# Designs tried in a protein design chat: VH-VL binders against Arf guanine nucleotide exchange factor sec74 (sec74). Part 19

Target 1, 130 residues: Arf guanine nucleotide exchange factor sec74 (sec74), of Schizosaccharomyces pombe (q10491r548to677)
Amino acid sequence: KVFKLGILIQNEKVRKDRLLSNREVGVILTSSQLMFFKNVYWISGLLDQLEDFKRSHSFSPCYFSPHLTSLSADYIIPLSDLVAYGDGSRIENELYSFSVKQKNQRTHVFSVTNVDELNDWLVKINFVST
Below, E stands for the ipSAE of ESMFold2; O stands for the ipSAE of ESMFold2 at other seeds; V2 stands for 0.75 times the mean of E and O plus 0.25 times the DockQ between their complexes.

## First folded at step 11 (VH-VL; framework fv_praluzatamab)

Design m3 (from k3 with heavy chain D100E; at its last look DockQ between E and O 0.63; V2 from the best seeds 0.00; counts 0 for: pae O 9.6 > 2)
Fold by ESMFold2, look of step 11:
Structure m3 (fold): chain C 130 residues (1-130), chain A 123 residues (1-123), chain B 112 residues (1-112)
Amino acid sequence: as target 1 above (130 residues)
Amino acid sequence: QITLKESGPTLVKPTQTLTLTCTFSGFSLSTSGVGVGWIRQPPGKALEWLANIYWNDDKHYSPSLKSRLTITKDTSKNQVVLTITNVDPVDTATYYCAKEEGYPYDYDAFDIWGQGTLVTVSS
Amino acid sequence: DIVMTQSPLSLPVTPGEPASISCRSSQSLLHFNGYNYLYWYLQKPGQSPQLLIYLGSDRASGVPDRFSGSGSGTDFTLKISRVEAEDVGVYYCMQGTHWPYTFGQGTKLEIK
């Protein structure tokens, strides 16, 4: 089951002497994993399908093309021992950042342009990670 | 100018607890993304990472030593403390503390190291 | 734990000649954000380690351009285009993609 999908900005700044490189990444949150996609075009298409479904006020099931279970993610983070948090992130370039801490891995940092979207990601990731 | 300096005993007996203090200047652990780590080097052997602590009090330990290690910080004193319980002669090594900078990501490794302190564990 | 294997472990060189050190990891160091968290350190005799290369190929501040790093995934190389007397010491690779951070065994570079 998919709990949330979207396109996030992955923060790429690694040293103060290097230019910041904001790269888009597609993200799907399921009941067991976060899935990451470097090719965001498929995620953008899924978002369009979801928005069309919501505006239709239909009770019919929403079918995604392609099927979500057939997608091959570029990277997968299992939700066991994950936590997401807003760490007092800076509001630079109108971005709101949150971190995803994975056991035995480096922390991942993501940004969105909307505080409500940031809070929705945080709540949903932490809900399904428990 | 960024500096780190290790302090603690030079000789410790087996079963005792080894306490090492890293005192630093030129940076602060109140700065987002900043961390301090401990690395050791037994005489004539390779470097071995022990533990990290970050500005937000996140901590990571070497899994093989995790039950014996504790890392803490005092941001107001610019200090990081590592304790190693129940020491054994195999813990004889030079111990280094080092600064890690990686905000907004923790991508940078240890860029500034202390001078190191040799700790000998023998009966 | 990720095993980092360096070769050679001992590297006698003539001043002015090039040198090359290999580092291989037991798993890919390529993070999904596109970076390899692979670092090179030099420990000169009687000194603390110093950072030479970060993220596989970027030189740390103040490091001469005769040092270069390359590679991706599991295979990485440090090259010194012209070895100088001040380059003697033990070179370590370290990975930071996965916890715990792990070092290679070291490569001792000596002037012959």
Scores: ipSAE 0.013, ipTM 0.648, lowest interface PAE 7.9, mean pLDDT 82
Fold by ESMFold2 at other seeds, look of step 11:
Structure m3 (fold): chain C 130 residues (1-130), chain A 123 residues (1-123), chain B 112 residues (1-112)
Amino acid sequence: as target 1 above (130 residues)
Amino acid sequence: QITLKESGPTLVKPTQTLTLTCTFSGFSLSTSGVGVGWIRQPPGKALEWLANIYWNDDKHYSPSLKSRLTITKDTSKNQVVLTITNVDPVDTATYYCAKEEGYPYDYDAFDIWGQGTLVTVSS
Amino acid sequence: DIVMTQSPLSLPVTPGEPASISCRSSQSLLHFNGYNYLYWYLQKPGQSPQLLIYLGSDRASGVPDRFSGSGSGTDFTLKISRVEAEDVGVYYCMQGTHWPYTFGQGTKLEIK
């Protein structure tokens, strides 16, 4: 089951000898894992399909193309021992950041452009993690 | 200039508690992402990581030693303290403290090390 | 715990010749952010360790360009293009991708 999907901004660190840019990443939150996609085209297409389904007022379930079972993530984080946190601080004038801490792994920083979206990600990630 | 210096006893007896202090200058543990770690090296042997503490008071311990280790900080004094309980001759080593950076930079390198302090545990 | 295995453990080198040290990890060090948290340190005789390479391939400040790091995942290499007398010491790799941090057993580089 999918609990949330969207496009986040992954905050890349500033390297000593070059400036790294922040980049978009597609994210799907399931009941067991966070799935990350470097090619955001497919996630954007899923978001468009979901919006089209909402407007249709169909009584049928929403079906995605490509089917969600066929998606191959570039990276996966299991939800075990994972917590998301942040104080809503702004990295830039338009971004709100949060951290994802996983046991035995480095902390990750992500950003969104909307504080309500930030809070929704935090609540949902922490709700489905155990 | 960033410096770290280890201090504590040079000779302790088995079963005693070893307390080591890292005093540093040129940076602050109030700075986001900054941490201090402890690493030891028994004479003639490899380096062994012991514990880290970060600006936000996150702490991590070597699992094999976790029951005997305590790491704390005093940001106002620029100090980090490591305590090792119930020491044994196997704990004889040179003890180093070192600075690292965490997020948002996410480098985590121990880039600046103290000179080290030799602690001998013997009867 | 991630086991870090270095080879060779002893490395006698003629001055001016290249040297290569291997470090292998029991699990991938590639983080999802695209970095390998793999570090190389040199401990010169009687001194504290000093950082040579961070994130697998980036040279620390003040490190000569004859040192280079390469590799990804589980297989990493430190190369010295032309060994000099000041390069004598013990080289350690360390991984920081997973807790606990773990070091290799060290490679002692000596001048023949």
Scores: ipSAE 0.006, ipTM 0.599, lowest interface PAE 9.6, mean pLDDT 81
ESMFold2 (binder alone), look of step 11: mean pLDDT 92; pTM 0.946

Design m4 (from k3 with heavy chain G33D; at its last look DockQ between E and O 0.73; V2 from the best seeds 0.00; counts 0 for: pae O 6.1 > 2)
Fold by ESMFold2, look of step 11:
Structure m4 (fold): chain C 130 residues (1-130), chain A 123 residues (1-123), chain B 112 residues (1-112)
Amino acid sequence: as target 1 above (130 residues)
Amino acid sequence: QITLKESGPTLVKPTQTLTLTCTFSGFSLSTSDVGVGWIRQPPGKALEWLANIYWNDDKHYSPSLKSRLTITKDTSKNQVVLTITNVDPVDTATYYCAKDEGYPYDYDAFDIWGQGTLVTVSS
Amino acid sequence: DIVMTQSPLSLPVTPGEPASISCRSSQSLLHFNGYNYLYWYLQKPGQSPQLLIYLGSDRASGVPDRFSGSGSGTDFTLKISRVEAEDVGVYYCMQGTHWPYTFGQGTKLEIK
């Protein structure tokens, strides 16, 4: 089961002058894992389908094409290995960031442009990871 | 200017507890993305990582030594303390503390080191 | 734990000539964010280690251009284009992609 999907900005800090090198990544939260996609085209297509479904006001289940089970992620973090947290502070360029701490790995930092989206990601990740 | 300095006993006996203090200036552990690590070097041998502590009190220990290591911080004193229990002659080494720039944005691991303090474990 | 293997362990060199040191890891150091958390340190005789290279290929502040790092994944190289007498010491690679952080055994660069 998919709990949330979206496009996040992965924050990358380069050198001591603290310049950030930001890139978009597609993210799917399932009941067991976070899935990451460097090619956001697929996630953008799924988001468009979800938006179309919402506009239709249908009571039918949303059907995605391609099926979510056929997607191949570039990177996967099992929910058993992680916790997400954030301080809710603004950072440069009006971004709101949160961290995903992965056991035995370096922490991942992601950003969104909307504080409500930030909080929704945090709540959902921590809900399904417990 | 950022500086770190190790302090503690120079001679300890086997089975004793070794307590080392890293006192630093030019940065604070209240700043995000900052940590302090401990690395040791037995005479004539390679560097060995021991432990890290970060501004948010996140801690990591060498798995082979984890049962004997404790790392703590005192932000108001700009100090980090490493405790090693039940020392043995194999723990004889120069102990360094070093600034870790970047957790979670850790690009410059251990960019500034203290001068080190030699600890000899002998009866 | 990730094993870091350096070669050679001893590297005699004539000043003015190039030097090359290999560091290999038992597991890929390439993080999902696209960086290899691979570091090179120089410990000059009687001194603390100093950072030379971070993220596999980036020179630390104040490090001369004659030092360069390269490689990705499991195979990394430190090169000194023209060795100077002050470059004598022990060179260590360290990986920081995975806990615990681990160092190579060291490569002692010596003047012939």
Scores: ipSAE 0.153, ipTM 0.717, lowest interface PAE 5.4, mean pLDDT 83
Fold by ESMFold2 at other seeds, look of step 11:
Structure m4 (fold): chain C 130 residues (1-130), chain A 123 residues (1-123), chain B 112 residues (1-112)
Amino acid sequence: as target 1 above (130 residues)
Amino acid sequence: QITLKESGPTLVKPTQTLTLTCTFSGFSLSTSDVGVGWIRQPPGKALEWLANIYWNDDKHYSPSLKSRLTITKDTSKNQVVLTITNVDPVDTATYYCAKDEGYPYDYDAFDIWGQGTLVTVSS
Amino acid sequence: DIVMTQSPLSLPVTPGEPASISCRSSQSLLHFNGYNYLYWYLQKPGQSPQLLIYLGSDRASGVPDRFSGSGSGTDFTLKISRVEAEDVGVYYCMQGTHWPYTFGQGTKLEIK
């Protein structure tokens, strides 16, 4: 149901005459949606639960507390006709950016701090959206 | 100094294919994070967006015209080409190309425009 | 397609007085990143359009400060605090939040 979750940096364009502005957003990838959260506190708690699940080496599904249906996303992108790709663009502090393109919508841009995390997001988003 | 200039025929007949070339300087579609779009304006009427192409060859078309439009680029020549098939007198318009800021950061959409070229389609 | 509706469509003004042009979109232009991709262009007589305002309220380079944009979501306004003769032409709003990009019908500003 949950394929990946994390905290991403949502990029704003750097302009010649303006300062770079970035914000953190919580992101949950499910079987049907990308869910976005302005308050990243809840995502951090879910990340801790996921890490604990990985250490348990359980064959059963990972269950979250609170249940994902109780979370109130600030924004949702359905996965229909969606593709994610990285173009190798860099921003300050060695950030790695990738784009999420949805049919008939403007592209969303996110950054992570290392290339392995970038590739994991790309693989999982594209896998689920097929 | 960024400039764009449209070129192509001034008169075409219905059913023909209209090919328009945008030649630009001061930026490149191979080394910058930008795109080029096409907009038309029938005489005395409003602006109508047609198509965009970006540095990474991402393309977008007006849905009402998509079956008739093809946009391509030649990055080595700083050119973007728009093809409109099966033209009709309603396609009579001034055609503009314009620089578009490349996604994902589309802050200055169509910040620099060409002078435009009038294309008349008459039977 | 997002419909962009401008009002008025014709705007005669006395030089030195203010002018205001409204642009309404059929859907919200507020992107999740917090910006409205709403643009204002001026097409002076016999010229190509030129960008005046981007992101709803930011002036493009070289645009006089008598031009200002405001609004969010579905309702946007272009104001000219003191109209000058060089301001005559047709003003268009355009939305870029959703594909396809769509323009308003235009507002013809002319000196009385």
Scores: ipSAE 0.073, ipTM 0.686, lowest interface PAE 6.1, mean pLDDT 82
ESMFold2 (binder alone), look of step 11: mean pLDDT 91; pTM 0.940

Design m5 (from k3 with heavy chain N56Y; at its last look DockQ between E and O 0.41; V2 from the best seeds 0.00; counts 0 for: pae E 7.8 > 2)
Fold by ESMFold2 at other seeds, look of step 11:
Structure m5 (fold): chain C 130 residues (1-130), chain A 123 residues (1-123), chain B 112 residues (1-112)
Amino acid sequence: as target 1 above (130 residues)
Amino acid sequence: QITLKESGPTLVKPTQTLTLTCTFSGFSLSTSGVGVGWIRQPPGKALEWLANIYWYDDKHYSPSLKSRLTITKDTSKNQVVLTITNVDPVDTATYYCAKDEGYPYDYDAFDIWGQGTLVTVSS
Amino acid sequence: DIVMTQSPLSLPVTPGEPASISCRSSQSLLHFNGYNYLYWYLQKPGQSPQLLIYLGSDRASGVPDRFSGSGSGTDFTLKISRVEAEDVGVYYCMQGTHWPYTFGQGTKLEIK
């Protein structure tokens, strides 16, 4: 089951000779995993289904068609191995960042374009990772 | 300018506790993303990572040594302390502390090192 | 723990000639953020290690451009386009993608 689906921005490092660059990554939060997709085009159809779910205004699990079972993630973080936190900070271009600390792995940093979406990601990740 | 300096005993007997202090200047562990690590090098051997500590008190230890290692910090004194319990002659090494640059601009690990301090564990 | 394997372990080089050092990891060092947390250090005789290359390919401040790093995933290379006498020492690779951080065994570069 799926608790949240969306597109996050993953920041590259800042150097003197280049600007911070952003790439989009598709993210699916399930009851046991964060799943990451470099090619976000597979996510578009799922986002349409998510809009139908949003009309219910519920934290109940969102059920998707068999397309979810055919998707292969580029990276998976088990929820048992992580904690998410943020400070509400912005980077240039009005981005709001949060961190996902993974056991035995270097921290992942993601951004969204508004603080409410950032807080919703944090709440849901920490809720299902208990 | 950034500097780190290791201090502690040069000779320790087996079974004793070794306490090493890293005193640094030119940066603070209250700065987001910054950490300090400890690395050792037995005479004539390769470098071996021991432990890291970061500004938010996140700590990481070498799994093989974790039961004997404790890393702490005193941010107000710009110090990081490594304690190794129950030392053995195999712990004879030059001990380095080094600055680790953290996220979100995680581009360096151990960019600046102290000069090192040789600790000999011998009866 | 991720094992870092360097080759060769001893590298005699004629001054002015190129040199190449290999570093292989037992697991991919490519983080999902797109970076390989792979570092090269030089320890000159009697000195502390100094950072040469970070993130697999980026030169640290003050490092001459005759040093270059390349590779991704599990296979990494440090190249010196023309070895100078001051390049003598032991070269270590280190990975920082996974805890614990781990070093290679070292490659001793010597002038022949």
Scores: ipSAE 0.307, ipTM 0.745, lowest interface PAE 3.5, mean pLDDT 83
Fold by ESMFold2, look of step 11:
Structure m5 (fold): chain C 130 residues (1-130), chain A 123 residues (1-123), chain B 112 residues (1-112)
Amino acid sequence: as target 1 above (130 residues)
Amino acid sequence: QITLKESGPTLVKPTQTLTLTCTFSGFSLSTSGVGVGWIRQPPGKALEWLANIYWYDDKHYSPSLKSRLTITKDTSKNQVVLTITNVDPVDTATYYCAKDEGYPYDYDAFDIWGQGTLVTVSS
Amino acid sequence: DIVMTQSPLSLPVTPGEPASISCRSSQSLLHFNGYNYLYWYLQKPGQSPQLLIYLGSDRASGVPDRFSGSGSGTDFTLKISRVEAEDVGVYYCMQGTHWPYTFGQGTKLEIK
């Protein structure tokens, strides 16, 4: 089961609250994993399909092209012993950051442009990681 | 200004337990992502990492020494304590504590070091 | 454990000349997040180590521009464009990509 998907900014270098280097990464949160994709084109397509489905107000299930089961992640973090956290602070004027930490692993830092999106990611990741 | 200072015995006998305290100022372990690590250097030899502890009490130990090491913190006192059990003359070294950067960016490792304390293990 | 191999282990240098120190790791230090967690430290005689370079190539605060780091994956280099007397000491590389953190053996830089 997919709980959330989106395109996040992965922070690569931040000093003195200024974002010096970053990249986009596709992220899919399932019931057991965070899945990461370097090629965001597929995730953009899925998001567009989801938005079109919402506008159609259809009761039919939304079909994705390609099917979600056909996607191969570039990196996977299991949700066991994972916590997501952030303080709501901004990098420069418009980015909000949060982190995901797993025991014995490096921290992954992401940014979004919207506090509501930040909170939605935090809530959902922490909900499924328990 | 960030400072760290190591304290503990200068002479310890084999089989005893060595307890070292790192007292620091200018930062707090209540800050997200911040950590403190311990590194030792036997006389005339290379640096050797021992252990790290982070703000949420996550701990990492050198695998070869893990059974003998315990790291703890007291955030209210700005202290980190390293305990080494059953010491041997090979544990003779200068012991350093150092600040580590964690959340959110994991850039620096051991950017600020204490002055070190020499511990000699001999009978 | 990741083995960090430095060369040379002893480096006599004439003042004003360049110097180069190599650090090689037994496994790639390039993390999925795009960083090489490779650090260079200088330990001057009788002093604690001080951070010179982090993430393979970034200079720590207060480190002169004559120090530069380069490399990715398994091969890393520290260069000093013009050695000064104050640069004397032992240089260590350290990797932080994999637990446990591991140091190289050290390179002793001396003025000839």
Scores: ipSAE 0.032, ipTM 0.643, lowest interface PAE 7.8, mean pLDDT 82
ESMFold2 (binder alone), look of step 11: mean pLDDT 91; pTM 0.942

Design m6 (from k3 with light chain G34D; at its last look DockQ between E and O 0.68; V2 from the best seeds 0.00; counts 0 for: pae E 5.2 > 2)
Fold by ESMFold2 at other seeds, look of step 11:
Structure m6 (fold): chain C 130 residues (1-130), chain A 123 residues (1-123), chain B 112 residues (1-112)
Amino acid sequence: as target 1 above (130 residues)
Amino acid sequence: QITLKESGPTLVKPTQTLTLTCTFSGFSLSTSGVGVGWIRQPPGKALEWLANIYWNDDKHYSPSLKSRLTITKDTSKNQVVLTITNVDPVDTATYYCAKDEGYPYDYDAFDIWGQGTLVTVSS
Amino acid sequence: DIVMTQSPLSLPVTPGEPASISCRSSQSLLHFNDYNYLYWYLQKPGQSPQLLIYLGSDRASGVPDRFSGSGSGTDFTLKISRVEAEDVGVYYCMQGTHWPYTFGQGTKLEIK
């Protein structure tokens, strides 16, 4: 079961030059894990399928092609080991950041361009991880 | 110029609590991303990481020593304090504090170290 | 805990000759952000450690060009193109990708 999907910006400083890494990553939040995808183009297709399903006003469940449970993520963070929290401030060009901390691993930092999207990610991640 | 200096007892008896203070200048723990870590080195042996504390009070401890370690900070005094309870002779080492930068937005490094302080645990 | 294994543990060298130190980790140090949190330190006799290389290959400020770091994942190398007398000391690798941070055993570089 999918609680949220979208595209995040992996936004970390390159210390010496003060450059930010602005790589986009696809993200799927399920009941048990965050799944990360470096190829974002197929995520856009899933977002389009979801929007088409909403416009159809169907009472049936939305089924994705391909099935989300058959996807091979580039990286997975289990929700049982996860804490998510916000930075509380804007970064360059109206980016809003949050951190994802997992056991035995260095913290990941992600950004979005909309504060409502930031809050939605945090609320859903923290809801599912409890 | 950034400097760190360790202070504390040079001789401690087994079972006592060892308290070490890192006093630093040239940077502040009010600065986003900044942290201080503690590393020790028993005589003739390798370096061993103990604990880190960051500007936002995020803390990390060596798992093998976690039950005996406490790290705290006083940002207004530019101090970080490490406490090790119930010491024994294996805790004899030179203790270093070092500056760490970058969590959550930067990449870590212990780029500047204090001079170290030798602590001997002996009956 | 990530085990960091250095080789050799003792490295006698002639001044002007190259030197190479290996560091292996028991798990990959490559983070999802594509950085390896791998650091090299030099501890000169009677001194505190000093940072030489951070993030696997970047030289710290003031470190001469004759020092270079390379590698990714589990295998990392520190190279000194021309060893000088002031390079004597113990070299440590450290990983910062995973908690807890862990050091290698050290490589003692000596002039022969």
Scores: ipSAE 0.205, ipTM 0.739, lowest interface PAE 4.2, mean pLDDT 83
Fold by ESMFold2, look of step 11:
Formats: sequence, C-alpha cells, structure tokens
Structure m6 (fold): chain C 130 residues (1-130), chain A 123 residues (1-123), chain B 112 residues (1-112)
Amino acid sequence: as target 1 above (130 residues)
Amino acid sequence: QITLKESGPTLVKPTQTLTLTCTFSGFSLSTSGVGVGWIRQPPGKALEWLANIYWNDDKHYSPSLKSRLTITKDTSKNQVVLTITNVDPVDTATYYCAKDEGYPYDYDAFDIWGQGTLVTVSS
Amino acid sequence: DIVMTQSPLSLPVTPGEPASISCRSSQSLLHFNDYNYLYWYLQKPGQSPQLLIYLGSDRASGVPDRFSGSGSGTDFTLKISRVEAEDVGVYYCMQGTHWPYTFGQGTKLEIK
C-alpha cells in the first residue's frame, strides 16, 4: 500500500553553511519502504493521475499507469531501517528540511517548499514505521 | 582555536578496564551536527576507528569491539569518555580523540585531532 | 565492514617531483546524494593525523593547492603536484559512507 508519493528536494548543508545541491527526487512511501527515483518526470505523471482521479470523484479504485508494482526505484530504504525527524530550520528560499536516518548509512536530508507538506511526510513516515 | 586532549593511564594490566577522557575547547557538543570520535593506532600500525558520539547522544561503535566499548559525554565539562573493558596486550596503542562534524549535515570527518596518549597493556 | 586498500604502501619520492597514492574501496562510497565520503589524512612523523581532503576532492582549510583528490565509487587518488620535504609522513584514506568508518593501511611517503 502506498501512503504518500511526491517530489522532494535533495539538499544538504556543507561546511560554511552552503547547500550541496538542490536536486528533485521522486519518493514513494509504502507500508514497508521508502522508494527513491532520480527521474522525477514519471512521478509527476503519477501525481497528475492522482489529481485527475480526485477531480473525477470516481467510486472505483485509482489505478496508475504504469502499475506501481512495475516501478524500479533507484534507492530503497526499508522502514525497519529508518527514523525520520525535522530539525526545525528553514533552509534558503523557503525550504523546510527533514532528515532520514538509515541504519549503517549516512543520514539523508530532504526538503519541501511547504511546512504542511513537511509535517505530512514526517507524520506518515513515522506512523508506518512504528 | 579548537583543541582536544586525551588523558588516562599510560600502563594498564590485562583484564582491567581502560578509561580515557577527551577534554576539548573551542567548540561545544551542544552544537547541532558536532561529534567526537576515538581512533587508536597500535605502534607502527594503521589507524583504527573505535567509536563516535554526537551532540544528540547518538553513538556508534566498531562492531568488532562493541561489547567492550562504552562512549559517553558531559557537554557542560567539554568531555567525552571512552571505556574499554577487559583489555589485553593487543589493545596497546596510541589513542586519539578527534572532532567529527560529518553528522548529519557536515562532511568534515575528524578535522581536528588531539595529540594522542600511548596506553600500554602488559603484566 | 568496508575494506580500504592503499597502493603503494611505501613511496620514495624526489623533492619537486609529483606523487600519487591510490585508495580502493571494497564497496562503492557513492552516496545517493552523489558524494563520495572519502577522506585523506597525513600523519607527519611524531604528529597526530591531519585532514587533507574530504568528500573525495575538497581540500581542508589551510591545505596547499598542490594536494588534490580525485575518483569516485571504489577508486580514489591523492596527488601531490610537487613534493616538498614537509610532505613526508604516512597518508591514510578513510571512508565515511558506511558505518563503521574504516581506514586504509597507510602509504609512507619518504624523500629519496
């Protein structure tokens, strides 16, 4: 089951308070995994499909094209291996960041442009990881 | 100026517990992202990482030594303490503490080191 | 644990000439953020290690520009464009992409 999908900004502060990069990554939160995609255009297509489905007010389940089981992630973090938390800071240009700590790997830092979206990601990740 | 200094016994008998203190100045473990690590170097041999502790009390240990290592901090005293239980002669080494800013935001790992303290384990 | 293998282990050099040290990782050090958490340290005789290079290629504060790092994934190189007498010591690579942090075995740079 998919709990959330969206596009996050991958950025990270370096020495001298500079950001490393401002790259978009696609993210799908399932009941067991965070899945990451460097090519965001097909994620944008899935988001468009979801929005069109909501506008249609259909009583049928939403089916994605391509089917979600056919997706090949560039990186996967099992929910058993992670903790997500916010640092409360605003990053330049109205970005809001949170961290995903992974077992045996360096922490990943992601940003969104909306604080409500930040909180929604954190709530959903921590809910399904408990 | 940032400085770190190791202190502890120079001679320890096998089976005893070795306690090393890192006292530092010029930075604080209250600062987000900051940590202190311990690295040792047996005489004439390569560096070996032992443990790290961060401002938020996150801790990491060398897996081969984890059952014998304990790392703690006292932020108000600018100190980090490493304890190694049940030492034996293979633990003879120079022990360094070093500042680590590589978690989670900073990529400088062990940018400033202490002078090191030689600990000899022998009967 | 990630094994870091350095080559050569001993490197005699003539002052003024270039030097190159190789470091190979048993697994890729490339993080999803496209950075390699690969570090180079110099331990001069009788001294503590000092950081030279971080993130594979960035010079630490105060490090002369004759030192440069390159590489990605599993193969990394430290180069000294013109060796000076003060560069004598043991050079270590270290990886920080994975826990535990692991060091190479060291490369001793000596003046011929």
Scores: ipSAE 0.267, ipTM 0.745, lowest interface PAE 4.2, mean pLDDT 83
ESMFold2 (binder alone), look of step 11: mean pLDDT 92; pTM 0.948
ESMFold2, look of step 13: ipSAE 0.148; ipTM 0.726
ESMFold2 (binder alone), look of step 13: mean pLDDT 92; pTM 0.945
ESMFold2 at other seeds, look of step 13: ipSAE 0.174; ipTM 0.729

